# VH-VL binders against o04291r164to392, part 5

Target 1, 229 residues: o04291r164to392
Amino acid sequence: DANNPAGLLSIAEEALAEFLSKATGTAVDWVQMIGMKPGPDSIGIVAISRNCSGIAARACGLVSLEPMKVAEILKDRPSWLRDCRSVDTLSVIPAGNGGTIELIYTQMYAPTTLAAARDFWTLRYSTCLEDGSYVVCERSLTSATGGPTGPPSSNFVRAEMKPSGFLIRPCDGGGSILHIVDHVDLDAWSVPEVMRPLYESSKILAQKMTVAALRHVRQIAQETSGEVQ
Short names: E, the ipSAE of ESMFold2; O, the ipSAE of OpenDDE; V2, 0.75 times the mean of E and O plus 0.25 times the DockQ between their complexes.

## First folded at step 1 (VH-VL)

Design I04 (framework fv_ivicentamab_arm2)
Fold by ESMFold2-Fast, scan of step 1:
Structure I04 (fold): chain C 229 residues (1-229), chain A 121 residues (1-121), chain B 110 residues (1-110)
Amino acid sequence: as target 1 above (229 residues)
Amino acid sequence: EVQLVESGGGLVQPGGSLRLSCAASGFTVSSNYMNWVRQAPGKGLEWVSVIYSGGSTYYASWAKGRFTISRDNSKNTLYLQMNSLRAEDTAVYYCARDSGYDLYYYGMDVWGQGTLVTVSS
Amino acid sequence: AYDMTQSPSTLSASVGDRVTITCQASQDISNYLAWYQQKPGKAPKLLIHDASSLESGVPSRFKGSGSGTEFTLTISSLQPDDFATYYCQQSYSTPRGYLTFGGGTKVEIK
């Protein structure tokens, strides 16, 4: 339950396990997007079938930065995700294992003119794994998880983030392999029934997030190594 | 002993500025929700601002743009910078700790003694 | 806005009386309500959190009840030390909302 640090750590560890199964596993049926070439130097964008809640996307690519530096860049979400309006860090809690748990409130810009803007209440868990990989994973705290359930901000609809985030694995030659998962439910039922076929913002948003994250990190890596882009 | 002690109040002319300080002892301000609450003479309590343990700040609508809450963790001190002061800002200003966590407030369990701010020409 | 209305604004009572103060929220705030006591010239003191949980060191004659939009603070046998102003305060509208205090109820000697 989200009412104390031990409960928050339990939620964080559950989120981490589910995130890892999405990031590196095949437990979910992934469909590769048209136009993306799979490979170590490209972005492989995939979406899961609509047999799950919401829409998920994942991407993977090489970046010429160490895992901790990649995590530092990506945790500043408003700097690279255009649709992110604001991020408020409400609490920062040491996890006791060297990791950090953050309680975060996020507002997103409206996905379309036909739908309200979305807001999120999330737990973000950052930790180093035994193999030297760094993980930043995040999920919504909802009434179902015993988390804070204050009302959505005026003119916002509460959305749910399923376990999502970044797995950053070190490469022997330097740099990292970055795995990204974005899984979100933007609540299509808040949109009038006749407009729902036009409301595919969650699919568009998930794809934009994974692509934007990887391209932003690669851009910074290039600027760091060459000073000029 | 857990304590909060305010200072920095006084007489200021309309349009002036003041910075209030709130020194904490017996606990760490960065580990709690810290609030400023004011009370005009003979009136009720009015919430001004909060800074969360993570550093996020929120303000009453009438305070937004004029007042700024901040803290100095090395000095274990909370501040309220007040600009463009008006006669209606005349009040006793209290700092108060809330032992809340997550997104839930517990209740303001530790209060300072208050510092009087008088805005008068 | 989560407006908080207290009634009565003033209450005259004698030592030993049962005193009841009501706090009404303009919208459902679940149980996110605290009660404070303030004596003249002093800072407020937390009495009750989460609508009904008595704060450590507060006498058992104080009792909070209610949920949703209607809340009550009861003093079962008023003592001389209890003549004060009492405030309710909601925290349901956080983080982007404002904390809101009730207008206060002054309990004075009859």
Scores: ipSAE 0.006, ipTM 0.553, lowest interface PAE 10.7, mean pLDDT 81

Design I05 (framework fv_ivicentamab_arm2)
Fold by ESMFold2-Fast, scan of step 1:
Structure I05 (fold): chain C 229 residues (1-229), chain A 122 residues (1-122), chain B 110 residues (1-110)
Amino acid sequence: as target 1 above (229 residues)
Amino acid sequence: EVQLVESGGGLVQPGGSLRLSCAASGFTVSSNYMNWVRQAPGKGLEWVSVIYSGGYTYYASWAKGRFTISRDNSKNTLYLQMNSLRAEDTAVYYCARVEYDILTGYSAFDIWGQGTLVTVSS
Amino acid sequence: AYDMTQSPSTLSASVGDRVTITCQASQDISNYLAWYQQKPGKAPKLLIHDASSLESGVPSRFKGSGSGTEFTLTISSLQPDDFATYYCQQYDSYPYSGLTFGGGTKVEIK
């Protein structure tokens, strides 16, 4: 059954596999953002893909915190994502492998008065990989996969999150390498035609999720450990 | 010195089972995407299975349910458990590495073992 | 899984000849294509990755080109060591839908 714990774990594992393929592989074509060079304080690779459903963005960078601490910070989405209005954790389910499955409802602020606010109904899977990496991956649920039945909340348009999240690998000598994938479909067809290009702009979507996450984690690392030597 | 060495091949009757091993030296299997690729006598190359650095596995559609890829990190060894073998599974089985780079992902097979022959015949 | 078609299946050539092998993908695979060389009784050897990037230690007479759905491997001046079977391979769908190899092209002495 797709709605029981075994079914949810199956969905979580499928999402993880697709997320890892995007984060480390060739599942989508990535176009590197100009002006981004890897360096001590640089963001690393920031790339955007339009060779996919919706819009995908990927970023990678070094952070001076251990993987578990990075995961904890990034799971508190409203703390670093300005456009996030609210996050409600509806269920928390142990996955049996030391991992955790969460059913989450998220509301976003409307980008303009001409576009409706978006909401998401997702499964978030947090687990440790055999190599000591932590992963937090998330995808939308539909009624067919154990998500909500019926229409979105009043004044909201249901958006779809395709497998997205964070891969956090420990570095030799301390700290982590953080891989971020943001892949969403905001249903641009629900906005007036004149506004569609602005609303679905890859610049707006990529900057908010991937860059904000990296910079926030680095700021907390600096505040926690003091100045880097 | 980076090397892959397969073992465990041999003659087996239809419906039987075999377990192949692939010993790695000079690198760690858990840090790479490890694959099995086979080649029937006189035929082309055919992908069988992969195990991700994180431990997740994928299979060719014809291999699902019969073949299982696994690894033992303490022995730095990759395995392929083959069940319900058929004459069509007769092939040289290669293990092959895809090197993992955190910034660029994965690419082509950069190192191959010498192969081990599996013959399925009565 | 993407279908990969190589042509020709066999090719007869002499030392010093220019040899061209073609590989066609059933879908757009961008530049996620590799070329391998296999000699009888031996494991395949990687020649080219990402359609056109020559692997370390591979002679410059080998050249890969193409993107999307049509790719070529060219050997500009065939040497005795080059008589072998060549395979193309896509990795655009890896690992979700796996990997697909072309059928191979055997380069034989005339």
Scores: ipSAE 0.000, ipTM 0.427, lowest interface PAE 15.0, mean pLDDT 79

Design I06 (framework fv_ivicentamab_arm2)
Fold by ESMFold2-Fast, scan of step 1:
Structure I06 (fold): chain C 229 residues (1-229), chain A 118 residues (1-118), chain B 110 residues (1-110)
Amino acid sequence: as target 1 above (229 residues)
Amino acid sequence: EVQLVESGGGLVQPGGSLRLSCAASGFTVSSNYMNWVRQAPGKGLEWVSVIYSGGSTYYASWAKGRFTISRDNSKNTLYLQMNSLRAEDTAVYYCAKEWDYGGYFDYWGQGTLVTVSS
Amino acid sequence: AYDMTQSPSTLSASVGDRVTITCQASQDISNYLAWYQQKPGKAPKLLIHDASSLESGVPSRFKGSGSGTEFTLTISSLQPDDFATYYCQQANSFPLYSITFGGGTKVEIK
């Protein structure tokens, strides 16, 4: 139930549990992408799912920034994700545990002219875990949740975001370990059959968000850590 | 078809300012990473600045604080504001569209010449 | 600073020759490297991305190879249109490390 704050918090906590299972667990069958590592990252591992619904990818890497700073950077999605056309924050709700719940509407650009662009209605949950880790977890709100959703905008097809986001764990020596999960269902069946592989299981689409996120935060870390003018 | 057309170059004195424009057609500037790349006479290519589709901007270390990249989405035009110009800023300035998030430049403008001289 | 060392700086060749240009990165850049062709008075043109992937419309005589820190552009049978300056470019540290181009290799008629 997403019609009230308690219902939204319930959805947020369920999304967090499922996201953590994907980010650090074996809930999804992950295939490591050998030789396709982002940047000069010593542990930058990118993996795509082999047997989930939709398109899923996960990655992890070391970042020379504190967890909260990494989260702040990555929450500004349009600043680093080229495929993101616009993001509107529709409401902001305190979660009562120091965390924040946001209702967000996002429009993306289409990867081909043969299919309509996708849009998303999501709940994004940002909170600090007991061990000092920071998490930003996001999932779609659908008619099944009973909460606020709208029809797709004209010329858009509504996509579904499965629990996705960022887990940012502090390192003992300073900096962070960043775990990323991107799991979306772009409604591949609505596109011409020649384009369905791109929307169902394209490793190119699967890697876009995770690679862009890792590159962006590592580059900001490099910029801020000692550049002398 | 994709086209990028730069303008605004010219002769300027050291310490002066100049604003370059890059008019785009065949695609939307706000949907892409857009870059400025320069080339001094007889020299190689040197990256200047980028603006991301989301609006974040980054600069070469020598350009930071002097140069500002911006765009006007309603005009589908990219800009580079250059302040405190030096003789070593003399170059042809190219506008370049980035291919995907890969950091490769698939389309370039013809360039506009900036000469910083007394 | 991310250094890209390109060699040779100048190359004299005749039509029909095999031309080889080398590019070395100071750090591992995986396969995130592009090659550009620039003719006098013109903007650069993207030839190859991801070290070995030819752009649409680029003749098959152009071949890119390499990974990690050493990369090569080969022109198997030089044509008159191929006399130009060639640049490599790393994309692994973009944009905050700043994009880095090699110094260029000028392929001149012998």
Scores: ipSAE 0.000, ipTM 0.430, lowest interface PAE 15.7, mean pLDDT 80

Design I07 (framework fv_ivicentamab_arm2)
Fold by ESMFold2-Fast, scan of step 1:
Structure I07 (fold): chain C 229 residues (1-229), chain A 123 residues (1-123), chain B 110 residues (1-110)
Amino acid sequence: as target 1 above (229 residues)
Amino acid sequence: EVQLVESGGGLVQPGGSLRLSCAASGFTVSDNYMNWVRQAPGKGLEWVSVIYSGGSTYYASWAKGRFTISRDNSKNTLYLQMNSLRAEDTAVYYCARDLTYYYGSGRWYFDLWGQGTLVTVSS
Amino acid sequence: AYDMTQSPSTLSASVGDRVTITCQASQDISNYLAWYQQKPGKAPKLLIHDASSLESGVPSRFKGSGSGTEFTLTISSLQPDDFATYYCQQYNSYSSGPLTFGGGTKVEIK
């Protein structure tokens, strides 16, 4: 039930559990993407999954920044995602364990002039785990959560974000290991059949988000290390 | 105690401008998503515009560029500035409250309406 | 935006009758639908939200049902106070346009 603080916390904790099972578990089958290999411009391995609703993309790798710093960088989505048009934080709510729940409305640019732009209405939960890891997880709010799905879609098709986000674990010797999951469903079935091929792009969006996040974090880590590195 | 009262309607010539006001009592407009909805004589309801509790604004496609929704928090009043008025803008204009959830999200249906104010665009 | 079609546009009924009004969306809107009652010269009044949730203070003779694209408002035993025009409104997050209302159904005395 999304219409009270306890209900929102319950949804947030459910999202966290599902996100963690994707990020570190074997709940879904992951296939490594060709062309996203460990190299000078990669902080980890990127994989995709199709044994779920929509498309999930996953990545992990080492980052020479502490967990909280990585979280700060990645929470500023427009700074690293080219296709992000706007992000409105509609509400910020303290969670019982020192974490934070944010209600966020995101608009994306249209991929082509023939396809509608997508928007997302999500709950984002940021908290520290008992092992010192920091987590930022996000999911769409729907009628199933006991409320409407956010602002009206004036010229947008509402997309659904399944539990997605960042798990940032501290490493011995400093730095972090970053786990990323982007799981989206762009709702191709809400449009007439003849137009569906233009709207079925969940895989492309999930891959773009995961790749952009990895590259941005690597860039900031290199800049922070200075010219010597 | 909780009510909305519109004012500012009247007769205006095509191409003219008019500003509507909606005074709220018993609640704070900035805590809620506030909407304008219109109804042409003998016709149905048509959504015009919304201002979020956070200040973001959205418009019906035919209203964008001509109409501007705003509020004055110190006066607890909602406004609709209408420019370049056309005969088809003739309608009763209602302000309507979206009783926003405690966490800041709108419900996108309207639990409270004003009495309406008539705008007539005619030469 | 999704087209919202109400039928009938007008119906005549007597006190005590069961009245059914239908609202059809051009595409799936789940349960994101509200019903309003409007009396002549008055503002609309919210009756039902989320397709079937009765607003506080609204008589239990009003019932909303349906999901997806087909919705109904039923008045189980029409009272004199119920002669009015009724409107449905969609607020589905998957539409590409503004909030939209149905064309209205006028319930008249037979």
Scores: ipSAE 0.014, ipTM 0.556, lowest interface PAE 7.7, mean pLDDT 80

Design I08 (framework fv_ivicentamab_arm2; at its last look DockQ between E and O 0.02; V2 from the best seeds 0.00; counts 0 for: pae E 11.9 > 2, placed apart)
Fold by ESMFold2-Fast, scan of step 1:
Structure I08 (fold): chain C 229 residues (1-229), chain A 120 residues (1-120), chain B 110 residues (1-110)
Amino acid sequence: as target 1 above (229 residues)
Amino acid sequence: EVQLVESGGGLVQPGGSLRLSCAASGFTVSSNYMNWVRQAPGKGLEWVSVIYSGGSTYYASWAKGRFTISRDNSKNTLYLQMNSLRAEDTAVYYCARAPWELLEDAFDIWGQGTLVTVSS
Amino acid sequence: AYDMTQSPSTLSASVGDRVTITCQASQDISNYLAWYQQKPGKAPKLLIHDASSLESGVPSRFKGSGSGTEFTLTISSLQPDDFATYYCQQSYSTPRGYLTFGGGTKVEIK
């Protein structure tokens, strides 16, 4: 029950566990993205999943900022995700363990001839792990989990976000290792006539999201280092 | 056929204003990252501004506060409003598309350019 | 700042020559580099994106290589149509849109 605070925390904890298994685990098979060249942007593979519903992308890289600063930057999604039209934080709920649960509505512009954009109604859970790592993970809420029935009138296609987000682990010597997962399932709410264009647009958006997040944080780190020097 | 056609250039006094237009055909401006790039006579290319598919805009540091990039999706047209023009703004102004599908913002389609001359 | 230094600024060559143009970034830009060709009075034309990916319709004699801070454009057998000015351009600074071009290399007839 998503309207019950205990129910929201339960959803958040399940999302966190699944997100962590995708971010650093072996439960999902990852294949290097065609056309995406590994470089200083990543110490791991930028990859798309072969064995999940929908489309999942993963990236990993070193950044010269502490975990909380990285999380602060990445929570401001429009600042780095250039295909993001709007983000509305609908509510903010303390999780009781020092963490925070937010209910968020997001509109994304994904070019297609059949639908103008996608939108998401999500729960975002931010918490600090015992090892000093910071996690920001997010998943869709449906009418079945106490989310809304839908917006009034919309030319948007409601998309389902599977557990996605950021794991930010501190590094010895300063800085962080940033793990990124973007996982979207279009099969749940797509009509057959629009499914193919939305599928390809989501693959491109997943690639852009994971790479853009990492590069944006690195750019800010470089600007901050320049000021200190 | 995919093309960009600029217009609106001309002679203007220092301190004056001009609005450049860039009409797109064969694709949708709101589905791509649209840029303005300029080139002073006999000089190299210099990036001016971008508008992303989501609507966010960014500018070269020297253009901030004087230039405004915008688009009209219903007319499929990109604009550059240039205010407080200086002699050093004299250049051919190109509009250019960075296709949404590329990760690295490369300009695959360019207009023919429109000349802006700022002179007293 | 991501400054792009291109060399040489001018080179003279004959048809059939192998031409090499270099581009150096002030900071690591991974592979976020494109190459353009510009002929007098014309708009630039994209030759290579993503450091080494040849644009559709561009002859195979053009080749891009490099990553990080050092990049090269090579024309393996110069043709009459290749006398032009060439520019490199980085976009690693996205999403802020601080794009920078190299100063250009003019390839002229010897």
Scores: ipSAE 0.419, ipTM 0.756, lowest interface PAE 3.3, mean pLDDT 81
Fold by OpenDDE, look of step 2:
Structure I08 (fold): chain C 229 residues (1-229), chain A 120 residues (1-120), chain B 110 residues (1-110)
Amino acid sequence: as target 1 above (229 residues)
Amino acid sequence: EVQLVESGGGLVQPGGSLRLSCAASGFTVSSNYMNWVRQAPGKGLEWVSVIYSGGSTYYASWAKGRFTISRDNSKNTLYLQMNSLRAEDTAVYYCARAPWELLEDAFDIWGQGTLVTVSS
Amino acid sequence: AYDMTQSPSTLSASVGDRVTITCQASQDISNYLAWYQQKPGKAPKLLIHDASSLESGVPSRFKGSGSGTEFTLTISSLQPDDFATYYCQQSYSTPRGYLTFGGGTKVEIK
């Protein structure tokens, strides 16, 4: 049974472990980005990967919102990710201990007209950790990982999401410390050589996805604060 | 045989409510992107709403708050609840399927439509 | 908003004529464009999806072309059965909540 809750939970737990090792550990060789514009992104650390499979970026910053609210905001990718075309949650499964597993199909816009757009079939795991942190981690489901088969990829190239997500820790004094990790393999080899830089750049990933997420949640936080005043 | 059959249309007064049904045969509603599209008399096509296989729903900006798309999996039927109806809502309402194979982008199966007339 | 503009609104032609209908998008919609044929009192029929992919069972005289903001439906030799109204439809904005159709092109007999 591809939808075996026990099997899916195992995948989720593995994804969580790997994600955490990236978010706060050195499972990925992270290099801090230098020279980013000082705007609303000035309060945070952005790093990109070296010598990893695919491309990866991470960011860490403060957000003046509670962890659950941050998670809700960021889980709605179409609202802040420009290149996100569609998200379809095909299944929602309680994972025990208050956790939730979602099976998600995501379509992305292509960064160029010269290449097919990418789609993802992923398992997303949301859970609260013992320390009060809230985690949303996500990874692709493949034949190797197990799980149900996703929708067909007609006119799309199925990309791989390696363990990615958000670690949201409550901060003393209010708000949250947000850790974001994006780790994907966009199958750059299938793209014309001249366009591969768009698919194999961790920097571009950081700018278009990782920083975009952080910026979006911060903007909402500011708007919320303004409404209270 | 694959088909969609709409029903529930009729005459309603402004401010009234109406619920349309769309019965599917030959395929599973819950496994496809199901849409409502309407056409005012002598006018063009206008997209109203969609329900994804996972249950997510989206609406045209003008439909938000007044229209609700839903489905009953046990009946393999799609619904459109219409509230606070206005004269400008007068139209033939079509249900249409967008399958995975067409990436939800095109509607390959349509019902015959059901006429909704909003008038005093 | 992704507005779709079709031209012409009405087209008079004879059997055997080459007919060209244009659809212009207000923004780049890549190839997320479909064409439909609708006859009076009937539901629309899908002709072409993904800008140029012919739907199964549709005669080869129908051809879709274009990408980005300019799209064309061509009927190489108009047949009696082809007199109808044609619509283009973009799906680029899916699922952000608004699919849009062109205003339609009525192909009528000259």
Scores: ipSAE 0.018, ipTM 0.610, lowest interface PAE 6.6, mean pLDDT 91
Fold by ESMFold2, look of step 2:
Structure I08 (fold): chain C 229 residues (1-229), chain A 120 residues (1-120), chain B 110 residues (1-110)
Amino acid sequence: as target 1 above (229 residues)
Amino acid sequence: EVQLVESGGGLVQPGGSLRLSCAASGFTVSSNYMNWVRQAPGKGLEWVSVIYSGGSTYYASWAKGRFTISRDNSKNTLYLQMNSLRAEDTAVYYCARAPWELLEDAFDIWGQGTLVTVSS
Amino acid sequence: AYDMTQSPSTLSASVGDRVTITCQASQDISNYLAWYQQKPGKAPKLLIHDASSLESGVPSRFKGSGSGTEFTLTISSLQPDDFATYYCQQSYSTPRGYLTFGGGTKVEIK
């Protein structure tokens, strides 16, 4: 049964496996983006996809906050994703292993009046790994994945989030190493041909979403420490 | 073609209130990051507030609690409600666009400004 | 709080001169820096964004450079239209911090 917790946990665990293979491996053909700097980090690296399904971006950086605090901040998507119209958590399900599954409906503004805004129907899975890392991963629910049908998209084009999320590794002495992966298919073929490049740009995805999230967490860390006026 | 037109400035006593308007044409306010920036006579530029396309708002620390940015998407108009005005709020107030297409926040379109004078 | 310090506050120059204006940030802002030109009674005009990217329609004699905490605007051959006040602006603190401008540099005809 696609609506029962065991079926949703199966989807969540597959999303986690796919996300980790992107965050720490070569599941996506990553190209480093010289000149797109996430800030004054010793390990601040931004990469974008080449020749993959959809578009993807990855960033890695140091943050002076503990993993669970970083996760809490980044789960509040409207606070850092400037084009996000709304995020509705429709269901919260204990995973039975200490993790949490959420069913989420997200609406975004369009950058143009010539194409419909996108929305997303997703499963988000939060869990702690054995090494003390915290993971928040997310993927769209579709007929192919199983799971409950989402809200209708009457005034939106339903976009797809492929396994994406945050891997937050604790550092000795405090703080965290944050890995972010965003992987989406914005349905570029549903827009006029002149607009299509906007919906196929992994560089725009990196700047608007992936790097923005990292900067947001770092700004909060500075405010918490009292180093930012 | 693309333009911003501010209105609502004028002379007001300390402690008073004033609401500034900024009418946009040639683009949609809700698809861009809309800002207010002020400039006191003979002084430099000072950022005041932003409303993002998603509707979230942020303010300079000195403006929080006194100023409110808002928009009316049906009129394609940005507003700044200014309360508890002080002499140091005397400035030309500009409406400015940070376009979504520009990958960093820089202001490519400005209005001509509206003067607010706070004097007893 | 990302304070921006411009220097000099004023400079005198002749048509044809190479002019350099500097802007220093109190903290590392990567390349999140814009330059504006403003003439009296007019709104500012965007010249450069991302520290070195020239805005459409801006003459190629304007060049931005720098990263981190130190940035420059260079005008390779000053023209009569270039006598104005120039401001730098950081955007690194968005969305949560506020944007800050430098104090300005007035370029005057000598």
Scores: ipSAE 0.369, ipTM 0.748, lowest interface PAE 4.0, mean pLDDT 86
ESMFold2 (binder alone), look of step 2: mean pLDDT 89; pTM 0.931
ESMFold2, look of step 5: ipSAE 0.007; ipTM 0.460
ESMFold2 (binder alone), look of step 5: mean pLDDT 89; pTM 0.928
OpenDDE, look of step 5: ipSAE 0.008; ipTM 0.579

